# VH-VL binders against b1a7s3r263to410: the designs that were tried, part 23

Target 1, 148 residues: b1a7s3r263to410
Amino acid sequence: VTIVYDTMHYSTQKMAHEIAEGIMAEGYDVEMFFLHEDERSEIVKSILDSKAIAIGAPTINDEPYPSIGDLMYYLKGLRFERTGIKRKAVTFGSMGGKGGTPASLGKDLGEYGFDVVDTCEVYYVPDEEENKACFKLGQKLVEEAKKI

## First folded at step 5 (VH-VL)

Design s63 (framework fv_ponezumab)
Fold by ESMFold2-Fast, scan of step 5:
Structure s63 (fold): chain C 148 residues (1-148), chain A 117 residues (1-117), chain B 112 residues (1-112)
Amino acid sequence: as target 1 above (148 residues)
Amino acid sequence: QVQLVQSGAEVKKPGASVKVSCKASGYTFTDYYIHWVRQAPGQGLEWMGRINPSGGRTRYAPRLQDRVTMTRDTSTSTVYMELSSLRSEDTAVYYCARDYGSYFDYWGQGTTVTVSS
Amino acid sequence: DVVMTQSPLSLPVTLGQPASISCKSSQSLVYSDGNTYLNWFQQRPGQSPRRLIYKVSNRDSGVPDRFSGSGSGTDFTLKISRVEAEDVGVYYCMQGTHWPYTFGQGTRLEIK
């Protein structure tokens, strides 16, 4: 399972961490990529080797981070619907005002050939219940991936 | 609270390999990248590479790519940097540093590696 | 590789006076996410480097307010409003926008 995220104030990083813990609790390996530090080619290779992905980004000025947009544009070109595997996906992110980035990313991933299981958005910093929801989201992603 | 503790000084002969460790504590080990930076005596800082502890993925400076290997052990929250085919110009203090988006917010105390003929 | 050029390389300053260090990059340091990854580090004699400033102007919480960073694109400045004895050391700018990461050659601050 491949998790890719970008963040401004650690909120999306906290969500990514909890999702990863949920995945690992089910006995699956997880690779996490921080988009600023990692090359697109490394991320794409991980995705191609995975049955499931989680993509996270905060909403800024009602738009996702530009780095996430670059990744999404590349994923569109790969035509995942032609790979013979319908990979499972979830999207997540934090917001401080009007949200919508996880839902928007999920819609796009669906059009690119992914089976989008769920999306999760948190206001500012996740509280204890929202952290538990992220953990459960990771478990759900694994449960869905087992169906492939 | 956050600490990066490195292994002790090493003296090696030309052609040998050295493996330096960096043990992290006080935070979730897999949430931050670890970079390695070295400093030859009286010289400036040189970035060597980094590892993502979450998946173990590495990226190295092109000049060092064929000689450097970075690994981690998540059970001990430790990152390792191994440099092979040592030369006298590899004599330096080697630092590990924690990073999230190029901040380099915490550094280890440094490990002196001396390569002597 | 992105070349980071600092000036001056040697900066003798009278105690209590201001000091200013310039850092120029061979390429724009604005990343695709809109952020500028230009950082400043201080290295006191015999010590590890410590972060002073990240993303051009954000001061680390432990750093005195007499330190400030400014700049944009390819031209950056670190200022110390009133130099104190403990400021002696070497200052480095560093870019994290382009791989590989690169440092300036360092500016040695010394008391006259």
Scores: ipSAE 0.008, ipTM 0.650, lowest interface PAE 8.3, mean pLDDT 81

Design s64 (framework fv_ponezumab)
Fold by ESMFold2-Fast, scan of step 5:
Structure s64 (fold): chain C 148 residues (1-148), chain A 117 residues (1-117), chain B 112 residues (1-112)
Amino acid sequence: as target 1 above (148 residues)
Amino acid sequence: QVQLVQSGAEVKKPGASVKVSCKASGYTFTDYYIHWVRQAPGQGLEWMGRINPSGGRTYYAPRLQDRVTMTRDTSTSTVYMELSSLRSEDTAVYYCARDYGSYFDYWGQGTTVTVSS
Amino acid sequence: DVVMTQSPLSLPVTLGQPASISCKSSQSLVYSDGNTYLNWFQQRPGQSPRRLIYKVSNRDSGVPDRFSGSGSGTDFTLKISRVEAEDVGVYYCMQGTHWPYTFGQGTRLEIK
């Protein structure tokens, strides 16, 4: 399972961590990428080798981070709908304003050939219940991926 | 308290290999990248490469990629850097550093590697 | 690779006087998110490097107010308002905008 996120604040990173813990609790390995530090080609290779992905981004000025947009554009070009399997996906992110980035990313991933299982958005810093929801999201992603 | 603790000094002959360890504590090991940077006596800092402890994926400086290998052990929160075919110019202090988007906020104490005949 | 050029490479200063170090990059360090990933490190004799400044002007926890960073695009400056004896060491700028990350050559600060 591949988790990709880009964030300059701790909230989305904390969500990514909880999702990863949920995945590992089900006995699966997780590979996590931070877009600012990882090459796009390495991320894409990980995604191609995975049955499931989680993509996270905070909302800035009611828009996703540009680096996430660049990754999404590349994923569109790869035509995953032609690979013979429909990979599972979830999207996540935190917001301080209007939000909507996880839902928007989920819609795009669905169009690119992914089966989007769920999305999760948190206002500012995740509380105890929201952390638990992220953990459960990771478990749900793995459960859905087992069906492939 | 975040700490990166490195293995002790090494003295090697030309042509040998050296493996330096960096043990992390005080944070979630897989949330941060670990970079390796070396410094020859009286010289500046030279970036060698990095590893993502989540999944173990590496990226090496092109000049060193045929000789350097980085690995990690998540059960012990330890990163390893192995450099082969050692030459006298590989004599340096080798540092590991924690990173999250170029932070480089914590560094190990350094490991002196001396290559001499 | 992005080339980072520091000036001066040797900086003798008198205690209590200000000091400035310049860092220039061969390319703009503004990342696609609008942030500039330019850091400053201090290495005291016999010690590991220590981060002083991140993202151009943000001081790390525990770093005295006498240290400040400024700049934009390709031109950056680290200033010490009043040099103290403990400031002796080598200072490095580093860019994290372009992969691979690169360091300047280092500036050695010495007391006159």
Scores: ipSAE 0.006, ipTM 0.626, lowest interface PAE 8.5, mean pLDDT 80

Design s65 (framework fv_ponezumab)
Fold by ESMFold2-Fast, scan of step 5:
Structure s65 (fold): chain C 148 residues (1-148), chain A 117 residues (1-117), chain B 112 residues (1-112)
Amino acid sequence: as target 1 above (148 residues)
Amino acid sequence: QVQLVQSGAEVKKPGASVKVSCKASGYTFTDYYIHWVRQAPGQGLEWMGRINPSGGRTKYAPRLQDRVTMTRDTSTSTVYMELSSLRSEDTAVYYCARDYGSYFDYWGQGTTVTVSS
Amino acid sequence: DVVMTQSPLSLPVTLGQPASISCKSSQSLVYSYGNTYLNWFQQRPGQSPRRLIYYVSNRDSGVPDRFSGSGSGTDFTLKISRVEAEDVGVYYCMQGTHWPYTFGQGTRLEIK
């Protein structure tokens, strides 16, 4: 399972952390990428080798974080609908205002050929209940991926 | 409590290789990158490279990429940095540091590597 | 590589007086939409580096409020409003916007 995220204020990182723990609790390995640190070619190779992905980004000024937008545009060009399998996906992110980035990313991934299982968004920093929700999101992603 | 504990001092001859370890505790090992930074005596800091413990992917400083190798062992939460073909200018204190998006929030205590004839 | 230039390299300061360190980058450090990966580190004699400031102006927990960071693009400043004896050490700026990551040459703060 591949997790890709970007964050400025640590909130989306906390969500990625909990999602990864949920995946690992089900006995699966996680490969985690930070868009600022990792090359797009490495991320894409990991996604192509995975049956499930999780993509995370915060919402800034009611818009997705720009580096995630760049990755999404690249993924669109790869035409995953032509690969013969429908990979499972979840999206996640934090917000300080209106939000909606995980839902928007999920819709786009669905159009790019992914089967989007769920999305998760939290206000600013996840509390204890929201951390548990992210953990469960990771478990749900793996449960759905087993159907592939 | 987050902690990075490095292996002890090493003395090597020119042409040898050295392998320094950095053991992480107090957090989920695979959630943060580990970077290696060195400091020659009386000199500044030089970034050497980093490893993503999740998947083991590495990125090295271009000047060192033919001599440096970084690996990890997830069962022991340990990162290794191996530097080959040692020269006198490799004499330095080597630090590991935890990172995610230029955090560099926790550093190991440092490992002194001395290259002498 | 992005060159980080600090000035001054040697900074003798009288206790209680302000101190200021400049850091200039050879290229803009603005990443996507204003995210600027510029950090400041302090290294006390015989110790590992410690991060003081991240993302230009954010102070780490436990760092006294007499330390502040500012700047944009290619020109950054670390200020100490009133220098104390414990501030002795070498200060480094560091950029994480462009690969490979690079540090300034360091500024040695000394009490005169």
Scores: ipSAE 0.007, ipTM 0.645, lowest interface PAE 8.4, mean pLDDT 82

Design s66 (framework fv_ponezumab)
Fold by ESMFold2-Fast, scan of step 5:
Structure s66 (fold): chain C 148 residues (1-148), chain A 117 residues (1-117), chain B 112 residues (1-112)
Amino acid sequence: as target 1 above (148 residues)
Amino acid sequence: QVQLVQSGAEVKKPGASVKVSCKASGYTFTDYYIHWVRQAPGQGLEWMGRINPSGGRTKYAPRLQDRVTMTRDTSTSTVYMELSSLRSEDTAVYYCARDYGSYFDYWGQGTTVTVSS
Amino acid sequence: DVVMTQSPLSLPVTLGQPASISCKSSQSLVYSWGNTYLNWFQQRPGQSPRRLIYKVSNRDSGVPDRFSGSGSGTDFTLKISRVEAEDVGVYYCMQGTHWPYTFGQGTRLEIK
């Protein structure tokens, strides 16, 4: 399972880690990438080798999304709908004002050939219940991926 | 609770290689990158590279990429940093540090490597 | 590589007085979504570095309120409102926006 994210506040990173814990609790390995630090070619190679992915990004008004937008455009070009395998996906992220990025990313991934299982968005810093929801999201992603 | 424990001091001759270990505990090993940072005696900090323990993917400082190799063993939650073709200028304390996004929140105690003829 | 320049390099301070350290980067450290990856570390004599501040102004949970970080773009400041004896050491700024990561040369804080 491949997790890819970027973050404004620590919140999206914390969500990514909770999702990873949920995945590992089910006995699966996870490879995690931070768009700020990792190269797109490394991320894409990991995605191609995975049956499930989780993509995370915050929602910020009037800020460009060069890293996540670039990745999404590249994923569109790979034409996953033509591979014969419908990979499972979840999207997640935090917001500081206007929300909607996880839902938008999920819609796009669905159009690119992924089976989007769920999306999750939290306001700034996730509370304990939201952390538990992220953990459960990771477990849900793995349960769905087993069906492939 | 989070700890990074490094291997002991090393004394090497010029041209040799050194391999330093960093054992992680108190968290899920594969959730965080491990970076290596060195400090020559009386000098500042120099970033050497990092490894993602999850997939083993590495990224090295350009000036060191021909001589440095980072690996990990997930069964022992240990990261290794190997530096080859040692020079006197490589004499330093080598630190491992936990990170994901340039935070470097926990550091190992350091490993002194002395390169002397 | 991004060059990180600290000033002053030597900072003698009287106990209880404020201290201020400047850090300037050769390039803007602003990244996606306005994130600025500028961190401050403290290294006490004979010890490993310890993170004080991450992303310009976020204080680590174990760090006293007397430490604060500020700045934007290329100009950043670490302030200590009231210096205590335990604050003796070398302070480093670090940028994580551009590869490779780079540190400032360090500011040695000494009690007068």
Scores: ipSAE 0.007, ipTM 0.550, lowest interface PAE 11.6, mean pLDDT 80

Design s67 (framework fv_ponezumab)
Fold by ESMFold2-Fast, scan of step 5:
Structure s67 (fold): chain C 148 residues (1-148), chain A 117 residues (1-117), chain B 112 residues (1-112)
Amino acid sequence: as target 1 above (148 residues)
Amino acid sequence: QVQLVQSGAEVKKPGASVKVSCKASGYTFTDYYIHWVRQAPGQGLEWMGRINPSGGRTKYAPRLQDRVTMTRDTSTSTVYMELSSLRSEDTAVYYCARDYGSYFDYWGQGTTVTVSS
Amino acid sequence: DVVMTQSPLSLPVTLGQPASISCKSSQSLVWSDGNTYLNWFQQRPGQSPRRLIYKVSNRDSGVPDRFSGSGSGTDFTLKISRVEAEDVGVYYCMQGTHWPYTFGQGTRLEIK
């Protein structure tokens, strides 16, 4: 399972951590990428080798981070609908105001050939209940991926 | 508390290989990258490469790419840096450092590697 | 590679006086996320490097407020308002915006 995220103040990183813990609790390996640090080609190779992905980003100026937009455009070009596998996906992110990024990313991933099973959005920093929800999101992603 | 503890000093002959370890504690090992930086006697800092403990992907400085290998063991929260075909110019103190977004916030104590005939 | 140039390379300072170190990059250090990934490190004799400042001006935990960072784009400065004996060491700027990551050549601060 491949997790890809970007963050400004660690909020989305905390969500990514909990999702990864949920995945690992089900006995699956997770590969996590931070968009600033990792090359797009390495991320894409990981996604091609995975049955499931999780993509996360905070919302700024009512839009996702530009780095996430760049990745999404590249994923669109890969035409995952032609791979013979309908990969499972979840989206997640934090917001300080209007929000909507996880839902928007989920819609786009669905159009790119992924089966989006859920999304999760948190106001600022996740609390204990929201951390638990992220953990369960990871478990749900794996449960759905097993059906492939 | 966050700690990075490195293996002890090494003395090697030219042409040999050295493997230095860096054991992490006090945080979730897979949430942060580990970078390796070296410092020759009386010289400045040189970035060697990094590993993402989540998945094990590596990225090396171009001048070292054919001689350096970085690996990790998630069960022991340990990162390894192996440098082959050692030369006298590789004599240095080797540091591991924790990173998220290029901050290098915690450093190991350093491992002295001496290459001499 | 992005070249990081520090000046001065040797900085003798009288105790209690201010000190200033310049760091210039060969390329802009602003990343696509709007952040500038320029950090300052201190290395005291016989010790590992210690982060003082991250993202240009943010002071690390435990770092005295006499240390401050400023700058933008390609020009950065580390200032010490009143130098103390414990400040002796080598100071490095570092960029994490462009791969491979690079350090300045270092500035040795010593008491005269």
Scores: ipSAE 0.012, ipTM 0.644, lowest interface PAE 8.1, mean pLDDT 81

Design s68 (framework fv_ponezumab)
Fold by ESMFold2-Fast, scan of step 5:
Structure s68 (fold): chain C 148 residues (1-148), chain A 117 residues (1-117), chain B 112 residues (1-112)
Amino acid sequence: as target 1 above (148 residues)
Amino acid sequence: QVQLVQSGAEVKKPGASVKVSCKASGYTFTDYYIHWVRQAPGQGLEWMGRINPSGGRTKYAPRLQDRVTMTRDTSTSTVYMELSSLRSEDTAVYYCARDYGSYFDYWGQGTTVTVSS
Amino acid sequence: DVVMTQSPLSLPVTLGQPASISCKSSQSLVHSDGNTYLNWFQQRPGQSPRRLIYKVSNRDSGVPDRFSGSGSGTDFTLKISRVEAEDVGVYYCMQGTHWPYTFGQGTRLEIK
């Protein structure tokens, strides 16, 4: 399972961590990429080798981070619908205002050939219940991926 | 309390390799990248590379990529930096630092590596 | 590589007086995500560097408010409003916007 996120904020990192814990609790390996520092080609290679992905980004000025947009356009060009496997996906992120980035990313991934099983968005810093929701999101992603 | 504890001083001959460790505690090891930065005597700081403990993925400074290797052991929350083909110019204090997006918020105490004939 | 240039390299200061350190980058440090990854570190002799400021102007927990960072694009400044004896050390700016990460050459602050 491949997790990709792009933020220097603790909140989205905390969500990525909880999702990873949920995945590992089901006995699966997780590979985590920070888009700001990791090369797009390595991220894409990891995705191609995975049955499931999680993509995260905060909402800034009611828009996703530009680097996530660049990754998404690249993924669109790869035509994942042609690979013969419909990979499972979840999206996640934090917000300080209107939000909507996880839902927007999920919609795009669905158009690019992924089966988006759920999304998760929290206000700034996740509380205990929101952390549990992210953990369960990771478990749900694995459960869905087993169907491939 | 976040701590990064490094291995002790090393004295090596030219051409040898050195492996420095950095043991993390007080936080979730896989949530933060670990960078290595060195400082030659009386000189400034030089970034060497980093590792993501989650997947083990590395990125190295171009001038060092042929000689440096970074690895981790998640069971002991320890990162390793190995530098091969040592030269006198590699004499330095080597630091590990915790990072999330270039913040470098916590540093190890440093490991002195001396390369002499 | 992005070149980080600090001035002055040596900064003798009288206790209680202000001090100012300049840091200039050869390229804009504004990342595509809108953030500017310029940090300031303090290093006392024989000790590890300690982060003072991150993302231009954000002060670390436990760092006195007499330290402040400012700037944009390629020009940045670290200011100490009232220098104290404990401030002796070498100060480094660092950029984390472009690979590889690079540091300035350092500014040695000394009490005269």
Scores: ipSAE 0.011, ipTM 0.625, lowest interface PAE 8.8, mean pLDDT 80

Design s69 (framework fv_ponezumab)
Fold by ESMFold2-Fast, scan of step 5:
Structure s69 (fold): chain C 148 residues (1-148), chain A 117 residues (1-117), chain B 112 residues (1-112)
Amino acid sequence: as target 1 above (148 residues)
Amino acid sequence: QVQLVQSGAEVKKPGASVKVSCKASGYTFTDYYIHWVRQAPGQGLEWMGRINPSGGRTKYAPRLQDRVTMTRDTSTSTVYMELSSLRSEDTAVYYCARDYGSYFDYWGQGTTVTVSS
Amino acid sequence: DVVMTQSPLSLPVTLGQPASISCKSSQSLVYRDGNTYLNWFQQRPGQSPRRLIYKVSNRDSGVPDRFSGSGSGTDFTLKISRVEAEDVGVYYCMQGTHWPYTFGQGTRLEIK
C-alpha cells in the first residue's frame, strides 16, 4: 500500500501516520512518500505495484495543495483504467477554513480509474477520535483491497 | 522528546570504509526522512543523501553515489551511512538530520571521521 | 547543481546594530507547488546546525523575532534587527527545491 501526502503543518502528516498504522495492523506493508522529498517517478512506480493508495493534502485557497495537483495530473495521463485492475483509494487532509480537498481528490481519482473507498477531512489538528477515524480508514482501505 | 544520537568518532586509513549510525527517538521513526550532511574542518556543509525509513528508499548526491550507502533498521529506529574508499578529503564531521519538506528540524550531535595513515 | 552564493563571508557587527546576509541561487528556487524551499541555518561554535528560517520567511519555534527572512526567486536575505552576543556563529542558506540539496558557503558573524 502506498501513501502519498504533502503538508503545510504536521496535521496531514499525523493523519498519514494513523492511516499507515491501520494498514499495518491488518498485516500489510506500507510505503509512505512526502511529495517534496520524493521524485514523482518513484511515487508512481510504488503506486503501480500497489493494490491500494492513500493520497493526502491540506486545502489552500479552497484548492488542493499545488504539489498534489501536479501528481494528480501525472496520474491522469497514465490511464489506470486500462490496467485491468481497479485499485482502491482513500483521500485525506486537514483544513483551516473552507475544506473540500479530500472530496475533490477522490472525485478525480475515480475518474482516473481508482475505486475510491472513502475520504476524511479534519479541522486543523486531529483530536483523539479523529486519529482513531484515520486508523480505521487504513483498515477499511486494506479490507477493500483484499477484494481485488 | 525528539533526539538523534550518533555513534562515536572513527579513525580510518585511506581505502577503508566507515559506517556511522544515527538512532532516532521521541517520534515515529517511519514518519520522517533522514538526511546526511558532512562538514570538513573549517569548511561549509555538504549534503550527502537521504533515506526514507518507510521502505528504505534512498537518494544520494551524484558526487558520492558510487561510494555512499544508506540503510535503516526499523526495529531499532536506526539509520546507517556507510562511505567506502575513504580519502583524506573525507575527513569531516558527519551529521544526520530529520526532515519533512527540506526543513531539517532536528540534527544529531555529529560524528567525527578522521582519515589518516 | 544549484550554486548558492552568500555575501559577505565575514560579518563583523557592533553589538546592538543590525546585520544582513545575502544569499543568491544560480536558478529559481520556486518549486512546482509554488513554494520556495530556501532555509537558513545557524551553527554556533562547536555545535550542530540549527534551523532558523524555513521556506524563505517562516521562523522556527524558539527563534527570536529579531531574525527575519525575505526574498524571492533567486535573491534572498536574512536580517537580524539587533545583534546580540549569542548570535555569534556561521549562517548558511540552503536550497531544497532542486536535487541535490545545496548550501551556501557560510557567513561568519562576529561581534566587534
Scores: ipSAE 0.047, ipTM 0.686, lowest interface PAE 7.2, mean pLDDT 82

Design s7 (framework fv_ponezumab)
Fold by ESMFold2-Fast, scan of step 5:
Structure s7 (fold): chain C 148 residues (1-148), chain A 117 residues (1-117), chain B 112 residues (1-112)
Amino acid sequence: as target 1 above (148 residues)
Amino acid sequence: QVQLVQSGAEVKKPGASVKVSCKASGYTFTDYYIHWVRQAPGQGLEWMGRINPSGGRTKYAPRLQDRVTMTRDTSTSTVYMELSSLRSEDTAVYYCARFYGSYFDYWGQGTTVTVSS
Amino acid sequence: DVVMTQSPLSLPVTLGQPASISCKSSQSLVYSDGNTYLNWFQQRPGQSPRRLIYKVSNRDSGVPDRFSGSGSGTDFTLKISRVEAEDVGVYYCMQGTHWPYTFGQGTRLEIK
């Protein structure tokens, strides 16, 4: 399972961590990528080798992070519907304002050939219940991926 | 309490290899990238490369790509940096540093590597 | 590679006086996410580098108010409003926007 995220502060990173813990609790390996640090080609190769992905980004000024837009444009070009499997996906992110990025990303991934299972958005720093929700999101992603 | 602890000083002959370790504690090892930066005596800082402990993917400075290898062991929360075909100009203090976004927030204490004939 | 140029390279300062270090990049440091990944580090003699400022102007926890960072695009400044004896060391700017990551050549701050 491939997790890709970007962040302004530690909130989206904390969500990614909890999702990864949920995935690993089900006995699956996780590869995490931080968009600022990793090359797009490495991320895409990991996604092609995975049955499930989780993509996360915060919302800034009611818009998604520009770096995630670059990745999404690249994913659109790959025609995932032609790979012979329908990969499962979840989207997540934190917000300080109106939000909406996880839902927007989920819609786009659906159009690109992914089966979007769920989305999760948190206001600023996730509290204990929101951390548990992220953990369960990871478990749900794996449960859905087992159906491929 | 976040801590990065590096292995001890090394003295090597030209042509040898050196492997420096960096043991992480106090956080989830796979959540943060580890970078390596070196500093020759009286010189500035030189970025060598980094490893993503989640998956083990590496990225090296072009001038060192043929000689440097970075690996990790998730069971011991340890990152390794191996530099081969050592030359006198590789004499330096080698640092590991945790990277979050664009922030080197925690640094190891440094490992002195001396290359002399 | 993005070239980071610091000036001055040697900065003798009288205790209590202000100090200023310039850092210029050969390319814009604005990343695709709208952030500018320009950081400042302090290295005291015999110690590992310590982060002072991240993303141009944000002070790290525990860094005194007398340190401030400013700038945009390709031109950045680190200021110390009143230099204290403990400030002796080498200061480095560092860009994390473009691969490979690069550091300035360092500015040695000494008490006169």
Scores: ipSAE 0.097, ipTM 0.699, lowest interface PAE 6.3, mean pLDDT 82

Design s70 (framework fv_ponezumab)
Fold by ESMFold2-Fast, scan of step 5:
Structure s70 (fold): chain C 148 residues (1-148), chain A 117 residues (1-117), chain B 112 residues (1-112)
Amino acid sequence: as target 1 above (148 residues)
Amino acid sequence: QVQLVQSGAEVKKPGASVKVSCKASGYTFTDYYIHWVRQAPGQGLEWMGRINPSGGRTKYAPRLQDRVTMTRDTSTSTVYMELSSLRSEDTAVYYCARDYGSYFDYWGQGTTVTVSS
Amino acid sequence: DVVMTQSPLSLPVTLGQPASISCKSSQSLVYSDGYTYLNWFQQRPGQSPRRLIYKVSNRDSGVPDRFSGSGSGTDFTLKISRVEAEDVGVYYCMQGTHWPYTFGQGTRLEIK
C-alpha cells in the first residue's frame, strides 16, 4: 500500500500516520511518501507496484495547491486503466475553512482508473475520534484491496 | 518517549571508513525520515543526506554522494551512516534527526568522529 | 541549493537587553500549500540543536514567550525580548521549503 501526501501541515501528516497504522495492523506493508521529499518517479513506481493507495492534501481556501495537482496530472497520463488491475484508493486531508480537496482528489482518481473506496476530511487538528476514523480508513482500504 | 540513540565516539585514520548508528524508539520507525547532519569543531551545521526507512530510499548531499551510504534495519529500528575515504576535514560531531516536512523535532545525542594520523 | 544568510554572526548582548537575528533566503520559502517553512534552532554549548520556532512564528512547547519569530518570503527575524543567561549559544535558521534543507551559518549569542 502506498500513501502519498503533500503538506507539512501537522494535521494531514497525523492523518497519514493513523492511516498507516491501520494498514499495518492488518499485516500489510506500507510505503509512505511526502511529495516535498520524494521524487515523483519513485512515488509512481510504488503506486504501480501497489493494489491500494491513499492520497492526502489539505484544503487551503485562499492558497493554491499546485504540487498535488501536478502529481494528479502525471497519474492521469499513466493510463491506469491499462495496468490490468483496478487499484483501490482513499483520499484524506485537513481543512481550515470550506474544505473539499479530498473529495476533489477522489473524483479525479476515479476518472484515472482507481476504485475510490472513501474519503476523509478533518477540521484543523484531528481529535481522538477522528484519529480513530483515519485508523479505520486504513483498515477499510486493505479490506477492499483484498477484493482485487 | 521518542528517542534517537547514537553509537559511541570513533577515532579513525585518514583513508578509513566509519559507520555510525542511530537507534529509534517511541514511534513507528517507518513513518519518519532520518536525516544526518554534521558539525565540524567550531563550525555550523551541514546536511549530509537522508533515508526514508519505508523502502530504504536515500538522498545525499552532492559533495558527499561518492563517499556516504545510508542504510536501515527495520527489525532493530536502526539507521546507519557510513562515510568512506576519511579526511581530516571529516572530523565532526555527526547527528541523526527525525524529520517529516522539515520538522527536525528530535535529534540524537551526536557521535564524535575524529580523523587523525 | 537555497542559500540562508544570517546576520550578525556574532551577537554580544547585555543581560536583560533585547537581541535580534536576521535570516535571508536566496529564494522565496513559501511552499505550494501557502505556508512558509522557516525554522529556528538553538544549540547550547556541547548539546544537540533544539527547535525553538517552526513555520516562521510558532513557538515550540516549553519555549519561553520572550522568543518570537517573524518575517515573510525571503526575510525573517528571530527576536529575544529580554536576554537571559541560559540563552547563550548558537542560533540557526533553517529552510524546509526546498530540497535539500539548508541552514544559515549560525549566530553566536554571548553575554557581554
Scores: ipSAE 0.029, ipTM 0.627, lowest interface PAE 7.8, mean pLDDT 81

